# VHH binders against Uncharacterized protein AF_1353, part 4

Target 1, 325 residues: Uncharacterized protein AF_1353, of Archaeoglobus fulgidus (o28918)
Amino acid sequence: AEEKWKMKVIWHVDTSGEPFMDLSPDGELAAAVDWNNAKIYLVKPDGESVVFDIQGQDAVKPVVSGVALKDGVAYVLGSYEDFVGIRKYSWNGEVGEERHGWAGSVSDNILRSPSGNHLCYLITIDAGKQELYCDGVKMTLGGDYYFLNSVSDSGVVVISSGDGTHVFKEGNEVLSFNTSNVVAYKDRVLVNEEDFLRVYDLSGNLVGEKEGYTFSLTTLLRWTLLPTERYIFRYEPLEDTHVITWDIKQVETLPGFPQFANDHFVVTSKNGVLHCYSLKDFHEVFSVEMPEDDGLIKLSDDGRVMLVSGENGGYWLYVSSENNF

## First folded at step 24 (VHH)

Design Ae (from V5 with T28D S30R L105M)
Fold by OpenDDE, fold request of step 29:
Structure Ae (fold): chain B 325 residues (1-325), chain A 123 residues (1-123)
Amino acid sequence: as target 1 above (325 residues)
Amino acid sequence: EVQLVESGGGLVKPGGSLRLSCAASGFDFRHYTAAWFRQAPGKEREFVSVIYYGGYKTYADSVKGRFTISRDNAKNSLYLQMNSLRAEDTAVYYCAAGPRFWLSMKEKHYDHWGQGTLVTVSS
């Protein structure tokens, strides 16, 4: 049996408000937002950190709506004093802005793809008008009730409006559904239609389906279904995490709620404990007690760096004892 | 002053319909998640439905298929269409608003509350 990794907290900060955070896939950079104080922390795996004031010289405290890391830069989506959009932070400080709209505009949400090769954010410019920005390309949307559901590594973008969903590829709408429960992984979309989980390709061909399998958006804007290269992790309410293959067959069950997954690891939470499993053979790599009852989890691709947030703030960066930084 | 004011409550027969409204004032409703809760006599307040800014909706199992939540951001208003009403739907219905980052069934995640409107379903 492989030895379990010892995960150690190497960095911690007390914060309050919405726990917006991100961890780069390589684990080299963590971003954590102190929402109430309008600050952003950037943290390295060795525990070194810097903090920046998101408000800057603004007279009004910004309303942050999310953060995403791309290419070593933290993209902070927010409603700022004079605009809605992005303030960018690197280790060395603020490195730029993307300004849209006006003081009355509203920031919605920001998502990056799993690898970080795509980044999209949604904003409400005016009443009845939203704008979707993906990799610097703007799409104007009629209406103001859109939500950014998912961004895949293949550049598939899923947005929902009410009970409908639109799927985009390279700026073109390729699919639509009469449900809001849609996520994408690479060039596939997973759809909860009625009482079915269905998988479609971008041509609209049904790849697989299973009756009784459902998923939804939950607290802290987490989906109860997490797709990866080999497996789909689905939470069965009041039960555990079902490990499903893309042909919609259950092959394993893991304890608790699926908090996070990449193509190498899945992290679940049960009874106040985080469990990390290797996707090679589903052996438990490590476990740690949760610092709070609920929060967000991000894990590096190599599984050696983990960022944990509390429900109401606070951040903990865990590093494997095998890491020599 | 931040306010949520419910209206539309009243007496209705079983099988009937009622539409509740909630008017928000003193804040930008677009920045908030909105929800309905209800409290029946002698019972704890319970979650009914929530609607996110993108129109994403969730319902308690007890009202699923019968109730419809909606919002009008331009009017700073929240609505609850209640169809096929049952005696067990009798309660004071509360409108609630919380920060956008919450999509929750928990009361603690909502920081603004209305005074409630009484819905009585009786033969």
Scores: ipSAE 0.577, ipTM 0.805, lowest interface PAE 1.3, mean pLDDT 94
Fold by OpenDDE, last read:
Order: structure tokens, then sequence, then C-alpha cells
Structure Ae (fold): chain B 325 residues (1-325), chain A 123 residues (1-123)
């Protein structure tokens, strides 16, 4: 039987500024940053929440550049009064820091792997010098023009610049490409080279390719291609979401833009409505009207908890109703 | 005071080249996405190119392969190298800056704008 349920908002907060947020894969914890007010909310599925002042005792408001949840802790990447790095927040009120650089340093971006077993963040220490931190290990980069593209559950780390992309595993560079459109899933890399979508293994072997398939980074730093265990979801501009297998065959089409995917569900947006589909058979499990214009979406592995943001802030936490269809 | 100031515009023949510059002041340019827009006579303003801090770039189809966007964070500056210029490239070119979470072709996502610099391509 097709499983369906309704989603209801159980928590909402008005915020403004950059909508940095994260939801743990198990759906047990949501993190939402109020960028303009330098606050972070931690929210549980029962609607209980705690709020922290990211600025703390600092005289200067921090510039937050992202947030990621790992092991129940929210890692807030930012440029703070005296340093660049991380402020850590836990539900129990514990606050920690990872301090780097100086007052003139800049925070870049932070990403976790889909399961949350790896976490990386990038910072600019000085002109011409960036540092990449992955699971507490530092890598110094000769430049200040890198962007952290992707972190996989296998520990594959992808960074890009205007000159191309570098792929790392266990601190060693394993691949390089002449394009910035590169993402990783486990031990595979998806690459947009010219007008081709190509899939490589970490040895550089071509696993598959398709001419005419492209993907890119878009608004709110979302990729138009989302890889999962079984499927790759690719947005065709001005059209819909193409469901592709890893042999680069299209097997389905879903309406709208792919907002988020895990190994069990994909969420698309079309005409102001969010649609969630099961990856078992692509039946729709739920739909909700978007509370605001295009923002960010995160969904738990079981599809029962969803965090939604507006493009200019605001957060809504959805939870499945007890009654199933 | 936050300010973006464009320069480098002028008259050029078809097939010629120009390099536009945009100087940012009054804010930390490193925390911003930067873009170029243009407005031709009698037309609406349109997206030209955007650059993220990590060097990620996108271009309008009409300028792809001919224009190159770049930035120098140390100088708080944005650049647009325009090659193989065409008559249809004639426009006022605007520099824009928005929050880093935006990588957008939409004007509304940019908070700061320059006054513009005129580029005229004519034989």
Amino acid sequence: as target 1 above (325 residues)
Amino acid sequence: EVQLVESGGGLVKPGGSLRLSCAASGFDFRHYTAAWFRQAPGKEREFVSVIYYGGYKTYADSVKGRFTISRDNAKNSLYLQMNSLRAEDTAVYYCAAGPRFWLSMKEKHYDHWGQGTLVTVSS
C-alpha cells in the first residue's frame, strides 16, 4: 500500500537575513539562524525550542556564513569579533568554539555529508590563504578563491575555484577537473564538463556520460543536481525534474524544481507547492503549500519532519500528523 | 557610506574590447556576491554575469564566450572583460552586490548598486 500522510506546522519563527539552516537526518533536531539578529534556534519535532545569542558578549555582530548539525551539535560558521571559525551550540546549553585567524579573517562556507558523519568548513585567514577544516583536520590552501562544493558520506571533499575543481579523500587529492560544477556522492563524482554530465569513480574511470545534461549552482547555493543512492535528480531549466539512474538513463519525470533529496524521498517545488515523493515508486506521500517564496528545504530520512525557510528568512518546521491516509 | 562605482565605459567599434571596473567601498566586499547588469536604450535591465567569492561564475547566454567576470577581494573590486563587442551590447552597465547566499540573476537579490557606466558599440 502507498504510504501517505499530512504535514502540519508545529513551529515557526520570523527571521530576516540569510536563511542558514539544517535538519538532522533523523529529524530529531533542527537548527535555524536568524542572521540579522545573530541568533540561532534549535528545535525538536515536538515544537520545543531553545535560542542562543550568537553574538554573545562581542561588541560586534557576527557575520554568519552557515550552520551544520553533527552529533546533535550545531556548528555555526562565522566571522566573529576577534576570530573566524565555529561557535558550537547544544540543546543542553553548552557552547563551544573553534577559533581561527583574526578579526580580519572571513568565513566562507560549511557543509556536512548527507548522514552527518563528516563535516567540513572553509575559511579565509588572510589574502591568498584559505584553510579547510574537515573533521578537525586542517588543510592549508594556496589561495583565497576556493569554495566548498560537496562532502560525501565516504569522506570525499570537493572544492572549486574559477580554475577548476579538486577532489580530496583522507586529505589526499585524488581527482581534478577543469569545471566548477562538481559534486560527490559516496565514492563517485558527478561532473559537468562542457555539455556533458559525467560520472567518475575515485580512480578517474568514467562510469557514465550523457551529452546535453548539465547542472550548476543556483540561488541559495543549491545545486540543480541531487545525487542519491539509487537516483540522480536533475533539473531541466524551465521544465521539470528528471530522475536519472547512475548509468545516466532517465526513468521518470517529476514536476518542478528539486529542492531536496535523501535516499528515501525527493521534494520538488511547483507552482508554490512542495511535493514529496517516495523513491520506492515515486508516489506522492505529501504536499504542502509553500509558506513563502522559494527558500530552502530539508527533510528527515523517514520523511516525517521537514524544515522550510523563506528566501529572506523565516522558518517553518513541519511534522507528520498521527493519522495516515 | 556603502558605494559601488563603475568605470571603463566608452565608445568602441564592433569587434572591439573594453574592460569595466567596479570599486566597492563602505562595506566588506568579501561577504558579497557580485554581478553585472545592463540596460539598453528602451529596454529593461538584464542580467549579464555573476561571480561568487570562490570564483564560481555564470553568464547570460548572450555574452557567454565573449565576456569574463572577475573580482579582486583585496581591492574590493569587480571587473568585466568584454571582447568581441557587438552593437547589441550597447547599454549602461551596472555593478551590483548582494549577500553571499545569493547566486542569482534577479535584481531583487542585490542590495547595492552602482550608478552605471555607458558602453556604446558603434561603427
Scores: ipSAE 0.545, ipTM 0.792, lowest interface PAE 1.4, mean pLDDT 93
Fold by ESMFold2, look of step 24:
Structure Ae (fold): chain B 325 residues (1-325), chain A 123 residues (1-123)
Amino acid sequence: as target 1 above (325 residues)
Amino acid sequence: EVQLVESGGGLVKPGGSLRLSCAASGFDFRHYTAAWFRQAPGKEREFVSVIYYGGYKTYADSVKGRFTISRDNAKNSLYLQMNSLRAEDTAVYYCAAGPRFWLSMKEKHYDHWGQGTLVTVSS
């Protein structure tokens, strides 16, 4: 009989506005943005926290469009008083900026790869002109507006505009598709096209497919398909998570919507409860009631630290009580 | 002056179709995220669909596959094509426009609202 982990709330704050948050893969730092009040919280797994004013001395409140953690630093993408770009915060305060554009430029979105070894953000400088920054390297994009879909640990970057997608590796376009529903994991590209789930390598070879296994981006920027090293987790229209191997064979069904996955755990939600399953044998390692009807979830690689947002405001940091925390 | 005006509502039998329109004026529609919400009698207003200014769109699960959102920025217009209508789709439908936040289901993220147009699905 396996004993479930006890997950306790060690930190909570009430906030308002769009939830933007991140949790480092090692669980040692969480970042949470109080969107309407222009604050960022940094939180450690012992519950200690600091807060910084994202507006600073600006006369105009910034419009934040995302946050990502890299090497103990929170990168806050936003439209600031006279520039678009990044304000950076570490535990001890603001540690830098990346300034682009002008007061009329806008921020689009920011993503890190699953391990955090790559970080990209997308900004709109002027109508029909965007810039993509990945690991400090700029690429200018022409044409229509783009959205940054995914960044993989091998440096594959996926951007979409309308119903089209461009896939880049090392700054070079390697694939394109006539659908916006495209994500990557390492050097594999997952595509929803013509009512199929398809997997391509970077040479454009189709390596797997299954009719009817569709996916899309949903509210709060959640994908209904989550790839990991061993498994792909797909939302099944009948309220469950299909667990699929990379040769597109179903091996398990888990209850609920797949909120988050890494190479060791998957967190699903069903009827207001978060359920975490080990990917070794799919036993449930913990469950907690959600603080609100919906929200965002991040989990550390070891499953012991979980950051939860509400969609109406608030953030909760859960830590396993089975450890010396 | 900012204005959103819905039209195209009416009475339709189950399985039928309707196309809703929303005309925007007084702002540059291209720079806004646009959405449809609906409110059934006695219920809170709920999200139906959103279209981002970059053209990415998504839907509430209850309407996915049956409803199609679209926009025509040259005409400052938003549309909702509603097919395979069901009794539970009966509601007042509202057009909304909001800031450049991606894919929000929340009413509070939308600054501008229309007056609504009634859709009744009944035998």
Scores: ipSAE 0.041, ipTM 0.432, lowest interface PAE 6.1, mean pLDDT 87
Fold by ESMFold2, last read:
Structure Ae (fold): chain B 325 residues (1-325), chain A 123 residues (1-123)
Amino acid sequence: as target 1 above (325 residues)
Amino acid sequence: EVQLVESGGGLVKPGGSLRLSCAASGFDFRHYTAAWFRQAPGKEREFVSVIYYGGYKTYADSVKGRFTISRDNAKNSLYLQMNSLRAEDTAVYYCAAGPRFWLSMKEKHYDHWGQGTLVTVSS
């Protein structure tokens, strides 16, 4: 409980290219893409893994722009030989495709909600025309070039076009903002407007705000603000992670940059070390040295499985030993 | 053959404005994340602003609200509009192009760099 867990690397692969990975919330499946070689690895917490060739029989190597796990299936978003869309992989191999567009279409990005109950991806079909797919339902977008900011467990979907943002619920636009710094948690929308952090409900009511609590995207598309059920984690530049309650009060400071959070844990990084803290009492649950200077982090809901990437490939799966102290 | 060329630097008074341009050639610039960095005399190169290939843009805290990054994909060009200039903005400004699907504020992630253009802010 209070004693630190021992986290061991139980699986590692050297890869190359831009990192794309996901870890299911229950920690039972990890997915990692070897971008330059068009391979996808699926890995279990006991260290067993399988690998599939994403190109298969295609004459053209796919360009992957994301991966997400849902219901034991890896959704690999990419630009394939003659379509844009998804190739799906389960433990036993390819299990389907979602084919859209044509050979000249391009894939943009894919996100799932924190629990994995919603999955959305964005593709560009033609100049000035994008399609957003959420849980199999299409929405056509036009007049701008959007990217997908956030998908919440209650089905709130946030898309942005540089200086503006549109927020959807069940296929209907419910809010819009003049900033691209917008994320969602369940039915709450967090916005960086001017020098304010603002929190809105889906009716547009302002339910909290604080001057000076700005946030944005940083390297590896990491938000400097991570909302969870009980707390919001905000990076203060040149300082550490500020822990904020939903009434916008700071209640704790944790060392380093908030790399990942779920409703039970937060992982920060400082001086090349990843630190995981329990949200029950903020005690440090484990720490590990980062395998590379920077990378992506995913952690299971119970904190026992962690997937780490490098900045240009390389993946490490860490698992807690029940016999470690 | 792959080339980034900055222009538009010069001498300007405090409170003034300046627009920097960066012309890209020899690659398809529009599908890459692009950024401005700067190096003040006697200091290390620092991040100024980035525009993601997908359109998201952000700024270093010191320039937020005063500088605007933009790109013209048809012309393979990157721009930096600099308003309300201060003496601390004096530096050589570099444009850079880097990752395709990731935003980065780290210079090590940028594969292509221009030669720089000098901006001097003084009375």
Scores: ipSAE 0.364, ipTM 0.695, lowest interface PAE 3.3, mean pLDDT 89

Design Ae (from V5 with T28D S30R L105M)
Fold by OpenDDE, last read:
Parts: C-alpha cells; sequence; structure tokens
Structure Ae (fold): chain B 325 residues (1-325), chain A 123 residues (1-123)
C-alpha cells in the first residue's frame, strides 16, 4: 500500500452564515465567504490571505448567493443595495462588477465548470423573470424558480424548474427532461428518470442506463452523484459510494458519502472522517478527521490542497506536508 | 415571524394510516431543509425523516418503507404520509426546518420547530 499523505491545516478562519466557498483547480487560490459579516477571504496554499468587505460603501448589507473562482478572480454573486449580480475580487482588491436588475432583484446561484473555463450564474430580475449569464452572455428565462444544476467543461449548461430540466449548449436548448435530477459532464448528461440512471449524448441518444441507480441534489451544493472523466461516483442511500464506469458498471465501493471529485481524486466522508482516494488505483491517499460533523469539500487537481467548511461556521485550508509552496 | 404548525394527528388502529401536515409561515420552505421528529412518552426525541433543500429524502430505519415525506412548495407545507402504523409509532410528531447546506439528521441541526401533533396508535 502507498504511504498516506499527511495533511495539515495551514489556514483557518471563524465565520458565520451560509458557507459559500471555492478552490481553484490548481489549488493556488481559495475563496471563502463570511456571509453574516459580508466579507470574502482569498487564501493561498502558503497560508497568506487577504480579506475584503463585500458591502463596501453600501448602506444595505448584501445577500451573497455564491462564489466561484475563475482566472484568479473570485466572482461573488449577490443581491446588493442597487443591483443583483457580481462583485469581483482579485488578490489585489475589487476588480469590477456586473450589475443587473434593481434593488429588489434576487440572486439565485453560481457555478463554474470543473476546469473553470466556464462560469454561469442565475438571477431573478422580477417575479416570473430570470436571467442566466454564462461567460458574459445573457439568456432570458420565462419562468419561476429556475435552478442552475450544472456547468460542464464543454459549455453544457443544465437548469431545472420544478420537475423539469433544460439543457443548453452555446445558447441553444439541445435537450429537456421531466426530472430535475440532471447533471452534465463535458458533452454528456446524466439523468435520473424514474428508477433509472441514464446517460445521454447531446443528440438525445441513450448511451447507457441502469435500473435502480437514482441520484438527486441533497443540500445546495451537493449531489449524490459526481461524474468525472473515468468514473461516476454514486451514493447509495444509507450505505456507501459506488464507483461506476460510464458503461454503468460498478468497479469499486468506497466508504461514506461522496463529498467531492475531480479527474484525479475523490473525497468521501464516513463517520466524521474524510477519505481521499486516487482514481488511478483507488488507494487511500490521505484521511483526516473532519473539523465538524458536516462540511463542504473542495480539492485541488493534484490532491494536495483541500478547503473545508464547517456546519457551525469557519473554513479550514489543508495542505499536504509534501508540498512546498 | 417564523412559524411551523403541525396538524393531522389523532387516534388510529394498528395497520392504519395518517397524513401529517406542517404549514410554514414567515419563511419559504423551499429555502430550507425540513424534517420530522417524534417523541414517545418517556423517550427522547428521535429523527423520523428529512427532505433536503434539493429534494433528497431519507428515513429512519424504523419507518423506512412505511412513511413518506413530501413538500408542497405552492402551499409552503411539509407532509408525512404514515402507513402501516404500529403501536411503537405512538408519539408527538414535530416538524422542523434547518439550514440548506448541511446533511442533518440530528435535532441540534434544526433551528425552527413546530408545537407538535399527537399520534396515538392503539387497538
Amino acid sequence: as target 1 above (325 residues)
Amino acid sequence: EVQLVESGGGLVKPGGSLRLSCAASGFDFRHYTAAWFRQAPGKEREFVSVIYYGGYKTYADSVKGRFTISRDNAKNSLYLQMNSLRAEDTAVYYCAAGPRFWLSMKEKHYDHWGQGTLVTVSS
């Protein structure tokens, strides 16, 4: 067995409110929002950090609805005093805004693709009117309570409302489904229809299916299914994580709930312990006790930087002892 | 003011069915995780079922296959369909709401609670 990495906390901050966070795929930048105090922290792997006031000169405290990192910039989605949209922060400070709607407009959610090459956010301008922005391009939606499910590295965008889903590419709707449980990976979509997991291409051809394999969104940022290049990680309720190939064959079982995955690693949580596994051979790379009973997880592509939030507030940045930053 | 109000409790025979309702006011259930708990006489409050923000559902082992949790966004209400009721299901049932970010089946994870509704299963 391979020797386990030692992961150490290199940075920690106490926060309160909703735990919006992101970690760049290369692990060079972490973003963590202190929701109640309207602050954003940017953190490097060496533990250096900066903090910015999201409220700025506004008289009204912003309502943040998410954060995503792209090209070293943190995109903070929120409802601000005079607008709904984005405030952007780099290491050196605020670098811009994207303003939409009016003071009464509401921010919904923001997602980036796994590599960070695409970024989309959803806002509600007025009752019955939402706008989807992807890489600066606006799409008007005629409906209520759309949710941004997924953004793929190929620019596939999945939105859902009620029990319906719409799949877009390059601004065109290419697929629709009668379920809200749809996520995308590159040019493929995974769909939970009835009691089936189905994989479709963008032409609507069924690539694979398996009866009894269901998945859904749990909390705001966590699905019970995580797709990667080689494997699909699916949580079996009250059991463990099943490792599935794209031909819908189970090849392995990992303990606990799948918290996060990239094309190189998967992190699961079981009995208060985070376990990271290599996707090369599924050996355990490292394990750490969770700082709290529940938390959100982000991991760098090389597996050496991990950002963790806690259910009672706070963020922890873990770094492998083998790293020299 | 945030308020949760349970209803639908009552006396039922073993093998019978009940449907509990929880009406929310002062907030939108769609933005929360919602759960049912119950407390039997002389026992501690225990988890029954949860429907998370995204709609994912889970149940205690003791009620799995018999109870169904659901949410009606239009009515801002939470429901618990209870089938094949047993004497051991006798309890005060509580509706609860908590943050939408955490996987929570523990009482401490929920911030808002109803007053409860009594379910009695007896022959």
Scores: ipSAE 0.670, ipTM 0.854, lowest interface PAE 0.8, mean pLDDT 94
Fold by ESMFold2, fold request of step 29:
Structure Ae (fold): chain B 325 residues (1-325), chain A 123 residues (1-123)
Amino acid sequence: as target 1 above (325 residues)
Amino acid sequence: EVQLVESGGGLVKPGGSLRLSCAASGFDFRHYTAAWFRQAPGKEREFVSVIYYGGYKTYADSVKGRFTISRDNAKNSLYLQMNSLRAEDTAVYYCAAGPRFWLSMKEKHYDHWGQGTLVTVSS
């Protein structure tokens, strides 16, 4: 019988193009990119917002491939007029750049760890040559085209190509696999190889597995498997969200597709409604009508600030109403 | 002005091969996901194949094993090699480009479209 929170939209903007957004884990800052117009919005939970022009003085509109928030700064990964890399924005404006490559280089993707203590981005400098930057440290990659799959709070970094996956810890390769469907949570690595879900530690020991528990990347670049501290949330098509413990035992089923999870909450979507459940006891904390049929979701650690996008742009910031204690 | 221009269509006998090309201009093609769609007379346009900006690709079940999608970013070009052609492959083939949606088969995820090139497979 827990009291449900009421979530209100306190900020909205219409944008166009691929949605790129982030919400700081403490809920104090949201970032949203208007891809087609090369703008970035920074938004506070009171609804105040600022907007900056990502193109600046460039003669060519940048192609943005991601954004991540770290310590009140938005890191905007893009292909800019004469370089590839990062433009950085704080509330008061542009605060720096990280410049790499040349005009023909391509930005790939950027991820932060769930808590935000690690931030990595991947760029393609030339044919067959990429550079991975994690917390300011460069690693050069060659021989294939890689995608950055996952960055964990313990500093595990997962990159994949069509030929397989490489897993790094503190700049050292610790594991590799012959599949591209690999993500990490802290020092645990979750692999969809053949027809199995497998979980490995960083020494390569198999610590759990289940035949048929496949997972993959969706069109909005969301994984259908979301690991958290206590639970793993997996989408079973047409059968809702399966809640799995780390010993690979299903313990609960939640309605809908698992849109987002952190160590305290999971947000699912079903029939146009977002449902947020507490991981303490799986009670529904809130529900809201989705503003569009599909989109991206980020939720603060305390569950009280939620950033939602549409499939082709558009952003909504939800904040819980205060409840008397 | 953004343009996608298809070429390479024509008349071919069943079992034959064709290579379609799509030349992109007015934007930097290497940052985009690109795809082929086709429309047979009297039917809705349908997905054929997609190649991600980074090279990952997939195919409609009806063409897998017979068609190969590829791209040449230095030439801003997309290609479709069509082998073992069947009468059911007769259609206008369209080149499309869009944002980095993962291997999307949905038309609404592509911002730019060519005018099409006709492929006729006939005895």
Scores: ipSAE 0.375, ipTM 0.692, lowest interface PAE 3.5, mean pLDDT 90
Fold by ESMFold2, last read:
Structure Ae (fold): chain B 325 residues (1-325), chain A 123 residues (1-123)
Amino acid sequence: as target 1 above (325 residues)
Amino acid sequence: EVQLVESGGGLVKPGGSLRLSCAASGFDFRHYTAAWFRQAPGKEREFVSVIYYGGYKTYADSVKGRFTISRDNAKNSLYLQMNSLRAEDTAVYYCAAGPRFWLSMKEKHYDHWGQGTLVTVSS
């Protein structure tokens, strides 16, 4: 008989606007942005929360384009009144800023690596000029408008435009592709090109491929392909989640769309239900009704803390019944 | 107050090219995802292409490789370059704008719509 955890909502807030959120890998801190009201919530797994005003002293409401948690600090990427960059919040309040550009500059997006050991963000300072900051190191980009696709735990950074992709390691371009559908996991690069899924190492060697295994960005800027240490989870529309090994061999099928994965669990959604599966044997660890028809999902490494957003606003923090944080 | 106005439609022969424009006013276009949809006679409106503010693009399979979406945020304008046109591309083309991070093929995710511009592909 399979044993399932009971997950219950220990914190909820109604918000409005585009959802931006993060959950630390250890499950000790969640961050959630009320986009239309310029607020950030920080939440602990016991349900305690604090809220801060992202606008501060600005005369104009900021335009937030992302949040990432690192070492107990929420990095809020935004277009602020007279700069673009980061406002930082810890449990006790604002703890710093990273200021760039000028009033006409705009923020693009921010990502952290799965473990949180790398954090990158992309800003547009002027027409045709962007700056990428990774772990405090700046790279200037030009000639196109780029999107930050992926940052891996080994420091691989993937940047794409409509005309192609550039892959960097330690500030040096190591690969490029003529497709925008590229993500990384550690030192492996997954590419959707010519109707193939292809996996490359950083020397450019093709280490796996399969025709028809396409992937892309979808609603809420979610990738339909989620790589982890042992498995790759890929959505085939109307055909559920395909579980693929790094040799690009399908070994399992799970119901629904792969909302989130880490090295121990995958969360899928089907028919309004979130299902969490252990990667050890693919048994279902828990299921919960989705609070809204769509939204973002983050899960802690141990599977016991889950942060869920709605598409119209709202955030829910779920914790297992055995969680004694 | 918010307006999207399409232009550039017309009659073109199969294999030809046409460029559509969409002028946005009454809102800060820089903070919106923008898209093209089309409606052929007697059919439901269907997705053509979408562009995220930062330039990330997605296309319907039927137009990929032939159509190019672009935007000029300084001019509050969206464009669709249509090459290698086919008879089945005949439709009214609509410009749409929605929330910044809703890169979506579904029309329900777009807040603002233009009145459309007719493209006819015929010999």
Scores: ipSAE 0.084, ipTM 0.532, lowest interface PAE 6.1, mean pLDDT 88
Fold by OpenDDE, last read:
Structure Ae (fold): chain B 325 residues (1-325), chain A 123 residues (1-123)
Amino acid sequence: as target 1 above (325 residues)
Amino acid sequence: EVQLVESGGGLVKPGGSLRLSCAASGFDFRHYTAAWFRQAPGKEREFVSVIYYGGYKTYADSVKGRFTISRDNAKNSLYLQMNSLRAEDTAVYYCAAGPRFWLSMKEKHYDHWGQGTLVTVSS
């Protein structure tokens, strides 16, 4: 029998501003930022939550640029009154900081790997000078302004500047491309070169390619291509989600836009409804009406905890309420 | 006072080139995504191109391969290099800025707008 369950809202908060959020892969902790009010909520699956004031004692409201969960700690990337960098929040109330730059510095973006075993963030110290921090290791970047594209569970880091991309492994550059559309999964990189989707290994060997397949960043700075262990989910504009294998063969089509995927589930949105599919056989395990359009979605590895945001604020934490077989 | 000021518009023949500039003042341009929009006579304003702080770029299909967007954060400036201009490119071109967390083709996501600069492509 196909496993199915219903999802129910266990926690909700009204917020305003762009949503920055994360959910731990095990679903044990959610982080949600109220951007306009400079607050962060940490929420557990039982609905218990704690809230922190990100501004703290500062006279100036911080500009938050992202949040990522690692080892039960929420890393909030932002431009603060006297520095740029990280404010850390733990469930137990412990607060920490990683301070860089000065009052004129700017936070860029933060990403963790799918499993959470790697965390990187990018900051601009001065004009033309950026610093990339991965797992506490600093890399200085100069000349152009970079964006952090992707971080893989194997420690592959992808950054882009203009129409160029640099791929790093263990602090060493291993690949470069003349496109900004590059993402990594474990030890592979997916590259959109012109009208081709290409997959490379870290030695630069072409693993596969397909003409006509493209991907890009969306409004909320998410890629229209989501790689997982078995499948690559690609959104075809004005169509649906294409399910592609790593040999670049389409094996299935799912309705709507691919919102999120892990190695076990994919969540798509269509006509205001979120649909979660099992990657075992692509049967639908649950569906819920979206509380608001164009938000962010995060799902736990077991598919039992889901964090949803609105485009301009609001967060909903869903948990499975019953199992149906 | 927050301002975006476009310049570089003018009359050009089909096949010609033009470079538009946008100067930002009164706000920290580094915290903004920048974009170009255009409005042709009798038509709605439409998206042309957007550039994220990190340099990621996207273009409307109608201008791909012909237009290039760029920015200089140190100079708080945005640029649009327009090559191979066509009659249908005739429009008032607007510079726009929105929060950095946006990479949007929608007008509503941009908080600041310039007054526009007219580009006329005619033989």
Scores: ipSAE 0.202, ipTM 0.626, lowest interface PAE 2.5, mean pLDDT 92

